# VHH binders against Type II methyltransferase M.MthZI (mthZIM): the designs that were tried, part 5

Target 1, 355 residues: Type II methyltransferase M.MthZI (mthZIM), of Methanothermobacter thermautotrophicus (Methanobacterium thermoformicicum) (p29568)
Amino acid sequence: MKTTHRIYFKNSADMNELKDKSINLVVTSPPYPMVEIWDRLFSELNPKIEETLIDEEDGLRSYNLMHEELEKVWHEVDRVTAPGGVVIINIGDATRKIGKKFQLYPNHVRTIDFFFDRGYQVLPFIIWRKQSNKPTKFMGSGMLPPNAYVTHEHEYILIFRKEGPRQFKTEEERKLRRESAYFWEERNQWFSDVWTDLTGVSQRLNHKNLRKRAAAYPFELAYRLINMYSIMGDWVLDPFLGTGTTMIAAACAGRNSIGYELDHNFKDLIESRINETLKLSNEIVMRRINDHIEFIREKNGKYYSENYKFKVTTRQEQDIRLYYPRTYKKIKNNEFEFFYQEVNPKKERQSKLNI

## First folded at step 4 (VHH)

Design g43 (from f4 with S54K; framework vhh_7n9e_1)
Fold by ESMFold2-Fast, scan of step 4:
Structure g43 (fold): chain B 355 residues (1-355), chain A 119 residues (1-119)
Amino acid sequence: as target 1 above (355 residues)
Amino acid sequence: DVQLVESGGGLVQAGGSLRLSCAASGFTFSTYWMYWGRQAPGKGREWVSGISGKGEYTAYASSVKGRFTISRDNAKNTLYLQMNNLKPEDTALYYCARGDLYSRYFDYWGQGTQVTVSS
């Protein structure tokens, strides 16, 4: 098994390197309109935005202009996404006071409207509850009604499907789909429409397990979505690649990827993260296997994994194959190939458990 | 609550040095990549440096490579940026950030500390 990963250091408003209808899955998080930290980035893309932030009292024009910049990228995303492909956008709404007017700027609504108007099916999406960077402070008149405001504590993971359900017409495609399956218990965790477990806090998780899982949370979110909405060998696109999390998660999941990033300085960071990830890649996939074996130990499973000979809950899990990247090769300045090893659960568990 | 509090900024002459600190709380510091970014007046945010959870890997923007050194003290939940041979172009608000969840953007970031380098 081999996957290919390419990075283009350019504005994703132009993705001419990609053919129409060539991408199976988009996983990304854009700069958020009306979140103050991104004002300068948006103003550099369109100088009119800076003027509207200073001169207008309600911020609606700034909001619209910022989304117009994002929509240049979404037009390209629409062009390259294949029929049956899925577009996943993590986006937060912004609460902000401009002049005398405080309001929420509903970034998720504008994003939904774009894809809905382009004929996408809006699938049930995920509310992701995040911990705040700063202590929550009361907005408005504190304890005195009616001028106090509710705190905003979540982001959205919006999920759009192009044209309809993906079809698998060849036996080879159907086989690969079965091999790309997830465990029954993973399905039950991952397909909840509210994610709170990626905040790094769980009342049931002991301190050691919490520490080990916390490191994977940024990665884990991308990794889950890639496993949920693509099959091995698919092409995953991130038009706002940044530090490379989507690319690294795709590599760990046995998917190819393409990323776009304006800042060429991220190149060295991404390569450093690749090197770190290769040391941890076996642990990532073995955690899935160990969690499954622990889960199934107390179940009356009716089926067996064909490849690993442990019990599974459903027939659809019988053909699961799990791989991890062992090494990578730099093909060009902007292109990497990862090479894989299939897991051996018996050998790995015996060495770790000293059996 | 995740909190990142930067300190150590100030006014310095070209060729001088400053050491920035970032005190982190509300999460398991040693398990996250940590970053320094900056925003110059009239410019967008620029990534400066990153360091892996255990400090085994570091990376730098080309503009600061060889002059800046990122480090961390996991026992104290503190991130550092040693800035040497400062240039007027290094004038910016410097902020620390925790690793992002989807590639381009930092998950959580601090208020920042101002660094001003006179010509």
Scores: ipSAE 0.375, ipTM 0.742, lowest interface PAE 3.5, mean pLDDT 84

Design g5 (from f4 with F27S Y32S; framework vhh_7n9e_1)
Fold by ESMFold2-Fast, scan of step 4:
Structure g5 (fold): chain B 355 residues (1-355), chain A 119 residues (1-119)
Amino acid sequence: as target 1 above (355 residues)
Amino acid sequence: DVQLVESGGGLVQAGGSLRLSCAASGSTFSTSWMYWGRQAPGKGREWVSGISGSGEYTAYASSVKGRFTISRDNAKNTLYLQMNNLKPEDTALYYCARGDLYSRYFDYWGQGTQVTVSS
């Protein structure tokens, strides 16, 4: 098994490197319109934005211009996404005072409208309630009605499907789909429409995650979504790649990827993260297996894994195969190939018990 | 819950050196990537350097590579940035950030620490 990963350090408003209908899954988090940290980036893309922000008029014009810049990317995303493909956009709304007017700028609504108007099916999407590490001050008049404001505590993981359900026309595709299945308990955790901690849906899973949180939030989020909405060997696109999280998550999940990033400085960071991840990649996949073995220990499963000989809850889980990237090769500037090893749960579990 | 407090900034002559510190609270410091970023007057925030939880892996923006060194002391929950051969272009407010931020990019927290390099 081998996957290919390419990074283009350029504006994703033009993805001419990609053919029409070539991408199976888009997973991305763009710069958020009207969130102040992104003002400079948007103003560099369109200098008119800086002018509207300086004037301290209501922010509607700035909001519209920022979304027009994002929509140049969404047009390209639409062009390259294959029929049956899924587009996933993690986006937060912004609360901001411009001039004398405080309001929420509903970035998720504008994003939904773009894809809905282009004929995408809007699938049930996820409210991601982040643990706030930035204490929110009381906004408005504190305890005095009516000028106090509710606290803004969540982001949206929007999910759009192009044309309809993906078809699997060959036996090879259907086999690979079965091998790409997730565990029953993962399905129950991941397909909740509210994520309150990245890995915690139930009390037990939330407690375990609090004790053993080693992965950055973006990695776990990307890794989960990639496993939910693609199969091994699929092409995953992130038009706002940043530090490389989607690419690294795709590699850990046995998927190919393409990323776009404006900041050339991230190249060294992405390569360093690849090297770190290769040392930890077995632990990532073994965590899934160990969590499953712990879950199934108390549960009477009716079926057995064909490949790993432990109990599973459903027939669909019997053909699961899990791989981890063991090595990589840089084949071109900004192009990488990853090479895989299938897990051996019995051998890996014995090693862990001896530590 | 994580709190990051930057310190060590100041006024320095071109060619000089400065060491920044970031004191972190919270139990996940030793397992998280830590980063330094900066914001120069009139410019957006830019990433400067990163270091893995173990300290084994580091990365640098091209503009600072060879001049800046990132390090960490996990026993003290402290991140450092040693800045050598400072240039006027390094004048900025410097922030530290954790790898567990809710973005594929870096959200910088706290007040930052001001570095001013005179010619």
Scores: ipSAE 0.468, ipTM 0.789, lowest interface PAE 2.8, mean pLDDT 83

Design g6 (from f4 with F106S; framework vhh_7n9e_1)
Fold by ESMFold2-Fast, scan of step 4:
Parts: C-alpha cells; structure tokens; sequence
Structure g6 (fold): chain B 355 residues (1-355), chain A 119 residues (1-119)
C-alpha cells in the first residue's frame, strides 16, 4: 500500500492544481473570523478589513468581509469535492468587544449558510467542547446581573455532504470499504454529536505513556473524522494546512492528501511532524487494536476477524484491516509517498492491557 | 486556565544575542508543541519556530534558521528562544504560543516581549 501527499504553498482561494470533483473528503479548520489573532491575516488578504476594524462602530462589516475571504476558498472546495464527498469544517464562534459593543460573531451560521446555498446537505454535526474547569476571565459585569455573559466553551465540527450518499459500484470498491470499517465501539464513541476531552476516551487505559506521545485532540480529531467519512485510498484535502495535522492524520489512516498553506515556513515543521509521527504510527494503530481487545473480551462478540484472530460485534467488522506508515519518500520538495505495513496483532505480540 | 508569560526582550545592537523565556502554566506542558511567533510594526504575525513536546523535533522559519535556537525545559514548564546574530529586521514583539495544531497556529498566546535591534 502506498499513499501520496502534496503540499501547495499558496492561497487556497485558487486550487487550480486540483481537477473538478477529485476530492472525497475535506477536513479543515480555517482562521476564525473576528478572533483577534487572525485580524492581520485577513487584512493582508483584503486591506479593507483593516479599515473596518479601525472603525469601532460596527464589527459586522469586518465579520462579513472576513467570511467573504473564506468563501473564496469554499467556492474552490465546492468545485473540487466529488459527488458523495463530505466537507468538514472545524470553526469556533468569536466573542469580541468592538468599540462599546460586545457580542458573539456566529461564524458557524455563516459557514452553514454558504453550504446550504450551494445545495449541500448539512449532516448532524458535532459540538467539540474543550476542557476547562476554572474560568480565569469573567465576561461582562462579573457577578452582577444582567450584564454578565456566559463563557464560550465549544467549537463546531460542521459536516456537509455533496449531492447525496456515496455509491460503491464495483466489488473492489465495496471490499476496500469493508476493510476501511471502524469497530462497533469506535462507532459508538465517534458518532456522538458532543465531543469533550473525556469522550475522546470511553474507558481508562493503562498505557499512559502512549497517550502522552500521541497528539491530543487536534490529531485525534482529524484522525477520527478521516476514518468516519472516507475509505482507504481516498483523497483528503485541507485548504488551511498549517502545521500539517490533516495530512499526517490522513497518512496514518491510509488516505492520500493535498494541503494548501500560505506560509512556506511551515514546510520544515510539517516534515519534522511527519518524522515524529512515523515513530508513533504503529502505536496509534496498536492502541485501536488493544482498545478493541479489551472491549470485546468483556462483550464476547458473535463474529470473528480472520485477519486478526479476535471476535467482533458485527459482521461488517470482520474485514477490517489496519495499516500504519512504516517509511516515506520525499519524491519532490512538495510531494511525499508513504509506504505501509499491515498491523500483525498475533496474540503473542500484543501489549498486555494490565501493565 | 492556560497562562503563557514571556520575558527576556530588550534593546540589543545588530550582531548581538538575546535569550527569550516563556513560563507556561495551567496545562501538561510536555504534551504540547510550543511555538514562538513575532509581529513587527506594520506587519502581520509571523511564525518563527516550533518544538515538539519531547523536544526531539524543531523547525524554524527560513528567515531565522541557523541564527535562532528553540528549546524547552519540561521540568520547569519553560520554553526558550536563543537569538544570535540579531538583525534590525528581527525587531518585533515576540510571543510564545501553545498550538491547537488543528487550526493552523495557536489557541493561546502570551502577551509578548519586545525585541528591538539597533543598527
């Protein structure tokens, strides 16, 4: 097995390197409109935005102009997404005071409206709640009603589907789909519409060191979404690649990827993260295997995986095959090929769960 | 909650050196990639350097490669940036940042420490 990964260091408002209807899955997190750290990036894309931010009378014009810049990218996303393909956008809303007006800027609503207007189906989407138990900043008038404001503690993982359910017309495609399945217990965890730090883990694991070595939610978020909404060998696109998380997650899941990133300086960072992740890639897949073995030992499933010699809950899980990238080759400055090894979880070789 | 506090900035002559520090609290420091960014007057924020949680992997913007060294002390929850052979164009407010690595850059920024390089 081999996957291909390409990075284009340019503005994704123009993705002419990609043919129409060539992408199966988009997973991305754009710069968030009205979040101050992104003000300069948006202003560099459109200098009118800087002018509207200086005018502190109304943030709505800045909000609209920032979304117009993102929508240039979403138009390209629409062009390249294949029928049956899925577009997933992680986006947070922004709370901000401009001049004397404090309000929430509902980025998720504007993003939903764009894809609705383009005829996409909005699938049930996910609220991703980041963990925080101590409010260190109080919004508004502190303990005094009515001018105190709720703390904003979540982001959205918006999920859009183009034209309708994907069709698998050949026996080869149907076989690959079966091999790309997830475990029943993974399905029950991943397809919750609320993700908290704790719901990334259904059960306590004894392998504390493995958790510390894998990236927390950003990698796991991309990895889950790729496994949920694509099959092995699919093309995954991230038009806001940044530090490379979507590409690395796609490689770990046996999917091809294409990323766009405005800043060429991220190139070495992405390569460093690839090298880090390759050393951990076997552990990522073995965690899935070990979690399944622990789960099924208690549940005593009715079906059997001949590939891995363990029981599973459903017939659809019998054909699961798990691969991890063993090596990669840099075939061009912007193009990488990953080469895979199938996991070999013979009972003799598996990590013990009670360490 | 997450807190990042930078220190070590100041005025330095071209060719000189400075060492920046960032004290982190409110999270398990050793599990996060950490970054240094900067913003010069009239410019957007620029990524400068990044380091993995273990410290094994580092990366640098091409403009600083070979001159700056990022490091961390996980026992002290502190991130460092050693800046050598400073140039006037390195003049900027320098921030440390914890990556929410899924959305490009950072979910938390420090307040920054000013570096001014005179020629």
Amino acid sequence: as target 1 above (355 residues)
Amino acid sequence: DVQLVESGGGLVQAGGSLRLSCAASGFTFSTYWMYWGRQAPGKGREWVSGISGSGEYTAYASSVKGRFTISRDNAKNTLYLQMNNLKPEDTALYYCARGDLYSRYSDYWGQGTQVTVSS
Scores: ipSAE 0.314, ipTM 0.705, lowest interface PAE 4.7, mean pLDDT 84

Design g7 (from f4 with F106M; framework vhh_7n9e_1)
Fold by ESMFold2-Fast, scan of step 4:
Structure g7 (fold): chain B 355 residues (1-355), chain A 119 residues (1-119)
Amino acid sequence: as target 1 above (355 residues)
Amino acid sequence: DVQLVESGGGLVQAGGSLRLSCAASGFTFSTYWMYWGRQAPGKGREWVSGISGSGEYTAYASSVKGRFTISRDNAKNTLYLQMNNLKPEDTALYYCARGDLYSRYMDYWGQGTQVTVSS
């Protein structure tokens, strides 16, 4: 098993490297309109934004102009997404005071409207409530009604499907689909429309173990979505690649990927993250297996996995196969290949018992 | 309450050196990638350097590679940036940030410390 990963250091408003209808899954988190950290990026894409936001203090017009820049990318996403393909966008709304006017800028609504108007089916989407410290400053009038404002503590994971459910017309595709299945208990956790503390914050774990969980929290989001909405060997696109999380998650899940990123300086950081992730990729897959073994002891499943010699809850889980990238190779300056090993839960369990 | 407090900035002549520090509190420091970023007048925010939680992996922007060294002391919850052979182009507000692997930008940011390099 081998996957291919390509990075294009250019504006994803033009993805001419990609053929129409070539992508099965898009997983991305764009710069958020009206979140102050992104003001300069949007103003560099369209200088009118700086004038509207700073000189005119017109929040609504700034919001509209910022979304017009994102929609150039969404048009390309629409072009390259195959029928039956899924587009997943993690986006937060912004609360902000421009001039004297405080309000929420509903980025998720504008994003929904774009894909809805293009004929996509909006699937039930996920509210991601990030584990974070409570705000140190209250918004509005403190303890005095009515001019105090609620805090906005979640983001949206919006899910759009193109032209209806994906068809699997060949025996090879159907076999890969079965091997790409998730465990029943994973399905029950992942397909909730509210994601809270995904891995928990455990003060009892040592720093090394907690580091892996904390570092994997945004990784885990991409990894989960990739497993939910694609099969092994699919092509996953991230038009706002940044530090490479979607690409690394795709590689860990046995999927190919393509990413776009404006800042070439991220290349060294992505390669550093690849090296770090390869050292824990086996642990990611073993976590899934160990969690399953622990779960099934109590639930006593009716079916059996011949691949891994443990019980499962449903017939569909019997064909699950889990792989992790063992090594990678840089094929050219912007292209990487990952090489895989299938997990061996018996070997790992015996190793743990021996210590 | 996540808090990042930078120090060590100042005025320095071209070719000089400065060491920046960032004191982190309110989270398990050793479990996060940490970053140094900067913002110069008329430019957007740009990342400068990153370091893994363990300190095993580091990365640098091409403009500073070979001149700057990022390091961390997990026992002291402190991030460092050793800046050598400073250039006028390095003049900027320098801030430390906690890594948000999901975003192109950092999760939590310090207030920053000003570095000014004179010709």
Scores: ipSAE 0.000, ipTM 0.335, lowest interface PAE 12.1, mean pLDDT 82

Design g9 (from f4 with Y108S; framework vhh_7n9e_1)
Fold by ESMFold2-Fast, scan of step 4:
Structure g9 (fold): chain B 355 residues (1-355), chain A 119 residues (1-119)
Amino acid sequence: as target 1 above (355 residues)
Amino acid sequence: DVQLVESGGGLVQAGGSLRLSCAASGFTFSTYWMYWGRQAPGKGREWVSGISGSGEYTAYASSVKGRFTISRDNAKNTLYLQMNNLKPEDTALYYCARGDLYSRYFDSWGQGTQVTVSS
C-alpha cells in the first residue's frame, strides 16, 4: 500500500492544482478571526482590516472583513469537495476588547452560515473543550458585577456534508469501506458531541499515559476525524496545513493528503514531524489494538476478525484491516509517498514487551 | 494554570548575540513541542523555531536557520533561543508558545520579550 501527500506553499484562496469534486474529506483549522495573533496575517491579505481595527476601532467590520478572506478559501473548498464529501472545520470564537467594547466574536456562527447557505447539511458537531491561557482570562476579574466575563473554554469542530450520504458503487469501494471500519468502542467514544478537556480527565491516568495523550492531542483529533469521515485511499485536504498534523494523521490512517500553507518556513518542521511520527507509527495502531483486546475481554464479543483472529462486537468490524506507515520517500520538493506494513497483533505485542 | 515567561531580550548591535529564555510552569513541559515566534514592526507574525518534547527534533524558519539555535532543559522547565549574528531585520517581540499550530491558535503563549537590533 502507498499514499501520496502534496504540499503547496501558497494561498488556498486559489487551489487551481485541484480539480472540481476531487476531495472526499476536508479537515482544517483556519486562522481565527479577531484572535490578535492573526491580525497581521489578515491585514496582509486585506489592508482595510488594519484600518478598521486600529484607526476606526470597529470590531464588527473587522470581523466581517476577516471572514470574507476565509470565505475565499471556503469557496475553493466547496468547488473541490465531491458529492458525499465532508468538510470539518475546527474553529474557536474570539473574545476581545476593541476600543471600549468587550465582546465575543462568534466565528463558528459565520462559518455555519456560509456552508448552510450553500446547501450543505450541517451534521451534529463537536464541542472540543481545552485549556487556554488567554489574556482575556485576566480582564474584568469576575468578582464585581456586571462587568465580569465568563471564561471561554472550548472550540467547535463543525461538520458539513455535501449533497447527502456518500455512495459506494463498486465492490472494491465497499470492500475498502469495510476494511476502514472502526471498533465498536471507538465509535462510542469518537461520536460523542462533547470532547472533554482530556488534560483534566487524564490526570486520573498514570504519568506515561498522560504524557502520550497530551503530546498527541492535535494529532489524535485529526486522526480520529479522518477515521470517522473517510475510507482508506481517500484524499484529505487541509487548506491551512501549518505544521502538517492533518497530513501526518492522514498518512497514519492510510489516506492520501493535500495541504496548503502560506509560510514556506514550515517545510522543515513538517519533515521533522514526519520523521518523529514514523518512529511511533506502529505504537499508534498498536494502541488501538491493545485497547480493543482489553475492551473485548470484558465485553465478550460475538463476532470474529478473520484478519487478526480476535473477537469483535459487531459483524461490521470483522473485515477491519490496520496499517501503519513504515517508510516514506520524497518524490519532489512538495510530494511524499508513504509505504505501509499491515499490523500483526501477535508479533507486535510480543515485540513491544521485549523492548 | 499554564504560565510562560520570556526573558533575555534587549538592545544589541548588528552581528551580536542574545539568548532568550522561557520559563514554563503548570504543565508537563517535557511532553510538548515548544515554539518561538516573533512579531516585527511592519511585518506579519513569523514562526521562528520549534523543538520536540524530547529535544531530538528541531526546525527553523529559513530566515534564521544557521544563526539561531533552539534548545530546552526539561529538568528546569525552560526553553531557550540562542540568537547569533543578529541583523536589524531580527528586531521583534519574541514569543514562547506551547502546543501545536494545527488549530492555528496556541493553547498558551507568553507576553513576549523585545529584541532590538541596531546597525
Scores: ipSAE 0.204, ipTM 0.638, lowest interface PAE 5.3, mean pLDDT 83

Design t2 (from t1 with N35Y; framework vhh_7z1x_3)
Fold by ESMFold2-Fast, scan of step 4:
Structure t2 (fold): chain B 355 residues (1-355), chain A 119 residues (1-119)
Amino acid sequence: as target 1 above (355 residues)
Amino acid sequence: QVQLVETGGGLVQPGGSLRLSCTASGFTFSTYWMYWVRQAPGKGLEWLSGISGSGEYTSYADSVKGRFTISRDNAKNTLYLQMNSLQPDDTAVYFCARGDLYSRYFDYWGQGTQVTVSS
């Protein structure tokens, strides 16, 4: 097994390196319109934005212009996404005071409207509860009604599907789909429309296991979404790659990836993150195995995995195969190939990569 | 609640040194990449440096490479930035940030600390 990963250091408003309908899954988090730390980035993309923020203090005009810049990227995302493909955008709304006017700027609504108007199916999406201490967040007048404001502590993981359910036309594709399945208990955790476990406050599979998983949460979000909405060997795109989280999560899940990032300074950071993640990649898969073994001992599964010689809850789980990237090669300045090993629970159960 | 608090900013002369600290609370500090980001007056955000959870891997922007050193003390939940050979164009508000879970969106930021390099 081998996956390919490419990074383009350029504006994703133009993704000419990608053919139409070539991408199976998009997982991304863009710079958030109206969050003050992104003002200069948006103003560099469109200088009119600076004028509306400073001279006119017109938040609505600034909001619209910032989203118009993001929508150049979403047009490219639409072009490259294959029928049956899924687009996942993590986005937060912004609370901000412009002049004397405080309000929330509903970034998620504008984003939904873009894809809905282009004929995408809006799938049930996820509220990701996390606490924020961002510099631009406002609390209002304290204890005194009516000018006190609700604490903003969530973001949206928006999920859009192009044209309809993906079809699997060959027996080989259907087999790969079965091998890409997740465990019953993972399904029950991941397919909730509210994610609170990244903050440690959650309905748990097991208290002990949730505490252990807290340590890996920085890329766990991308890793879950990739496992939920793609199969092994699929192509995953992140048009706002940043520090490389989507790419490394795709590699850990046995998927190919392509990322775009404006800032060349992230190149070395991404490579460093790849190297650290490779030390932990077998632990990620072994944690899934160990969590399953602990879960199934209490549950009494009805079916059996011949691959791993343990019981599972459903027939569909019998064909699960888990791989981790063992090594990688840099084949071009911005292109990497990852090489895989299938997990062996008997040999790897007690592996400790920090020794 | 996740909280990041920067300290150590101030006024320094060109060629001087300054050490910034960031104290983190409300999460498992040792498992997150941590970053330093700055914003100069009238300019956009500039990413400066990142450090892995274990501290084994570090990365720097070209503008600060060889002058700034990022480090962390996981026992104290504290991130550091040692700044040497400071130049007037290093004048900025410096932010501590936790690694984003997606792309380049940093999920938690400190309030920032002002660094002014002037004679």
Scores: ipSAE 0.163, ipTM 0.639, lowest interface PAE 5.9, mean pLDDT 84

Design t6 (from t5 with A35Y L50G; framework vhh_4orz_3)
Fold by ESMFold2-Fast, scan of step 4:
Structure t6 (fold): chain B 355 residues (1-355), chain A 118 residues (1-118)
Amino acid sequence: as target 1 above (355 residues)
Amino acid sequence: EVQLVESGGGLVQAGGSLRLFCAASGFTFSTYWMYWLRQAPGKRREWVAGISSGEYTDYADSVKDRFTISRDNAKNTVSLQMNSLKPEDTAIYFCARGDLYSRYFDYWGQGTQVTVSS
């Protein structure tokens, strides 16, 4: 097994490297309109934004112009997404005071409207309530009504499907789909519409230039979504790649990926993360297996995995195969190939015996 | 099987320094992110600093420029050098193991008490 990963350091408003209908899954977290950390990026894309935001203090017009820049990317996402493909966008709304006016800017609504108007099916989406270890700050006039504001504690993981359910027309595709299945207990955890168990990633990096542009969602979030909405060998796209989280998660899940990143300074960080991840990739898959073995022992599952010689809850889980990237090869400055090892629970047991 | 054992806590005057140590066992230490967290009496646990397997570091705003996290993969230890200590740094400090590039903490030590007098 082998996967291919390509990175393009350019604006994803133009993804001419990608053919129409070539992508099976998009997983991304764009810069959030009206969140101050992204103001410079949006103003660099369209100088009118700085004028309306800073000079005119016009929040609504600034919000609209920022979304117009994102929608150039979403038009490309629409073009490249295959029928039956899924587009997943993690996005937060912004609370902000512009001039004398405080309000929420509902980024998720504008994003839903774009894909809904383009004929996508909006699937039940996920509220990601971030666990924060930082002190809680009060918004508005403290303890005094009516000018105190609700604390904004969540982001949206929006899920859109193109044209309808994906079809698997060949026996080869149906087999690969079965091998790409998740465990029953993983399904029960992952397909909740509220996620409370994942902590957001700090945008504080060692390099000052990377902080403001970094994607702020964790590996586990991307890893779950990729396993939920694609099969092994699929192509995953992230038009706002940042530090490489989506690409690394795709590699760990046995999927190919393509990423776009405007800031070339992320290149060395992404390559460093690839090297770090390879040392941990076996642990990710073994954790899934060990969690399953512990779960199924208590539950006394009714079906059996001949491949791994353990019980499972459902018939669909019998064909699961789990792989981890063992090595990689840099093919070009912006292209990587990962090579895989299938997990072996029996070998893991022998290692634990300390022989 | 995973064990994290903190040491180095104590009583110190404001403006002073302490160095905390965490000895890790039961897992392949060099491949994991390691973190320091703290909990003051009556408050929620908060994260302080993190270090990746590649030695990238990240710090909470409240401790930036005062604390330094480091690791020694040969000895399976992570350390926190705390300088310019303030009374508000008084807390129990915990060593924690994390996953790939997230703040998901799956194992914690029992903690070491740090008290900073005025």
Scores: ipSAE 0.000, ipTM 0.145, lowest interface PAE 16.9, mean pLDDT 83

Design t8 (from c2 with A33W S56Y; framework vhh_nb_b201)
Fold by ESMFold2-Fast, scan of step 4:
Structure t8 (fold): chain B 355 residues (1-355), chain A 119 residues (1-119)
Amino acid sequence: as target 1 above (355 residues)
Amino acid sequence: QVQLQESGGGLVQAGGSLRLSCAASGSIFSGYWMGWYRQAPGKEREFVATISYGGYTYYADSVKGRFTISRDNAKNTVYLQMNSLKPEDTAVYYCAAYPEWGSYSHDYWGQGTQVTVSS
């Protein structure tokens, strides 16, 4: 097995490198309209935005202009997404005071409306409640009704499907789909519509400029979504690549990827993350296997995996095959290939016992 | 809640050895990875070694065969045994703990301990 990963350092409002209907899955977290750290980026894309942020009484025009910039990218996403393909957008709403008006800017609603109006099926989506200690800051009038405001604690992982369910017409495709399955207990955890077990990305980036621009969602979030909504060998697109999380998660899951990023300064950080990730990629798969072995011991599964010599809960899990990237090769400044090894849980466990 | 405290740094001659310790206060769950990172003057922070709760270990190529990471789960402590030290190993060494795999998903960092290797 081999996967290909390409990065284009340009505005994803133009993805001319990609053919129509060539992408199976989009996983991305765009810059959030009306979240202040993104004001400069949006204003550089459209200078009218800076003017409206200065002049406005309530921010509605700025909100609309920022979403118009994102929608240039969503039009390209629509063009390149194959029928049966899935578009996943992690987006937070913004709470902000402009002039004398404090309000929430409902970014998720505008994003839903775009894809719904384009004829996409809106699938049940996920509320991602970031794990954190109880906030000590008060919003609005402290303990005094009615002018105290609820704390904003979640983001939305929006899920859209193009045209209808994906069809698997060849036996080769159906076999690969079975090999790309997840464990029953993973299904039960991942397909909850509320995720409370994942923390946001640390503010501990080494470069001041990169901290201002980074899309902040964790590896595990991307890894779950890729396993849930694609099969091995699929092409995953992230039009707002940032620090490379989607690309790295796709590589760890045996999927190809393409990413777009405006800021070329992310290049060295992404390569550093690839090198760090390869040293840990075996453990991702071994953790999944060890978690399964512990789960099935209590559950007493009905079916058997000949591939890994353990019981599973359902027939579909019998064909699971798990791979991890062992090495990578830089083909061009913007192109990487990953090479894989299938896990051998008995050999891995035996090696650990001998130490 | 969780705080990491490094110790064991200092000045050592090339070819010498040091053992770093990192003690975690507060509750560390069984899923937590622990690792060592370092930052040399004028360079970005780089990965050194990591260990899972179950004891799987991974090392940076620059330290393989010279450094050994280990942990004592009963004491919530991770160790880095550094042998055959080189001037290039001079850096501030940071301990990290995280429930999720991935360098940018680290929940907790220590304040660092200085290691200086003289020629």
Scores: ipSAE 0.000, ipTM 0.150, lowest interface PAE 17.4, mean pLDDT 81

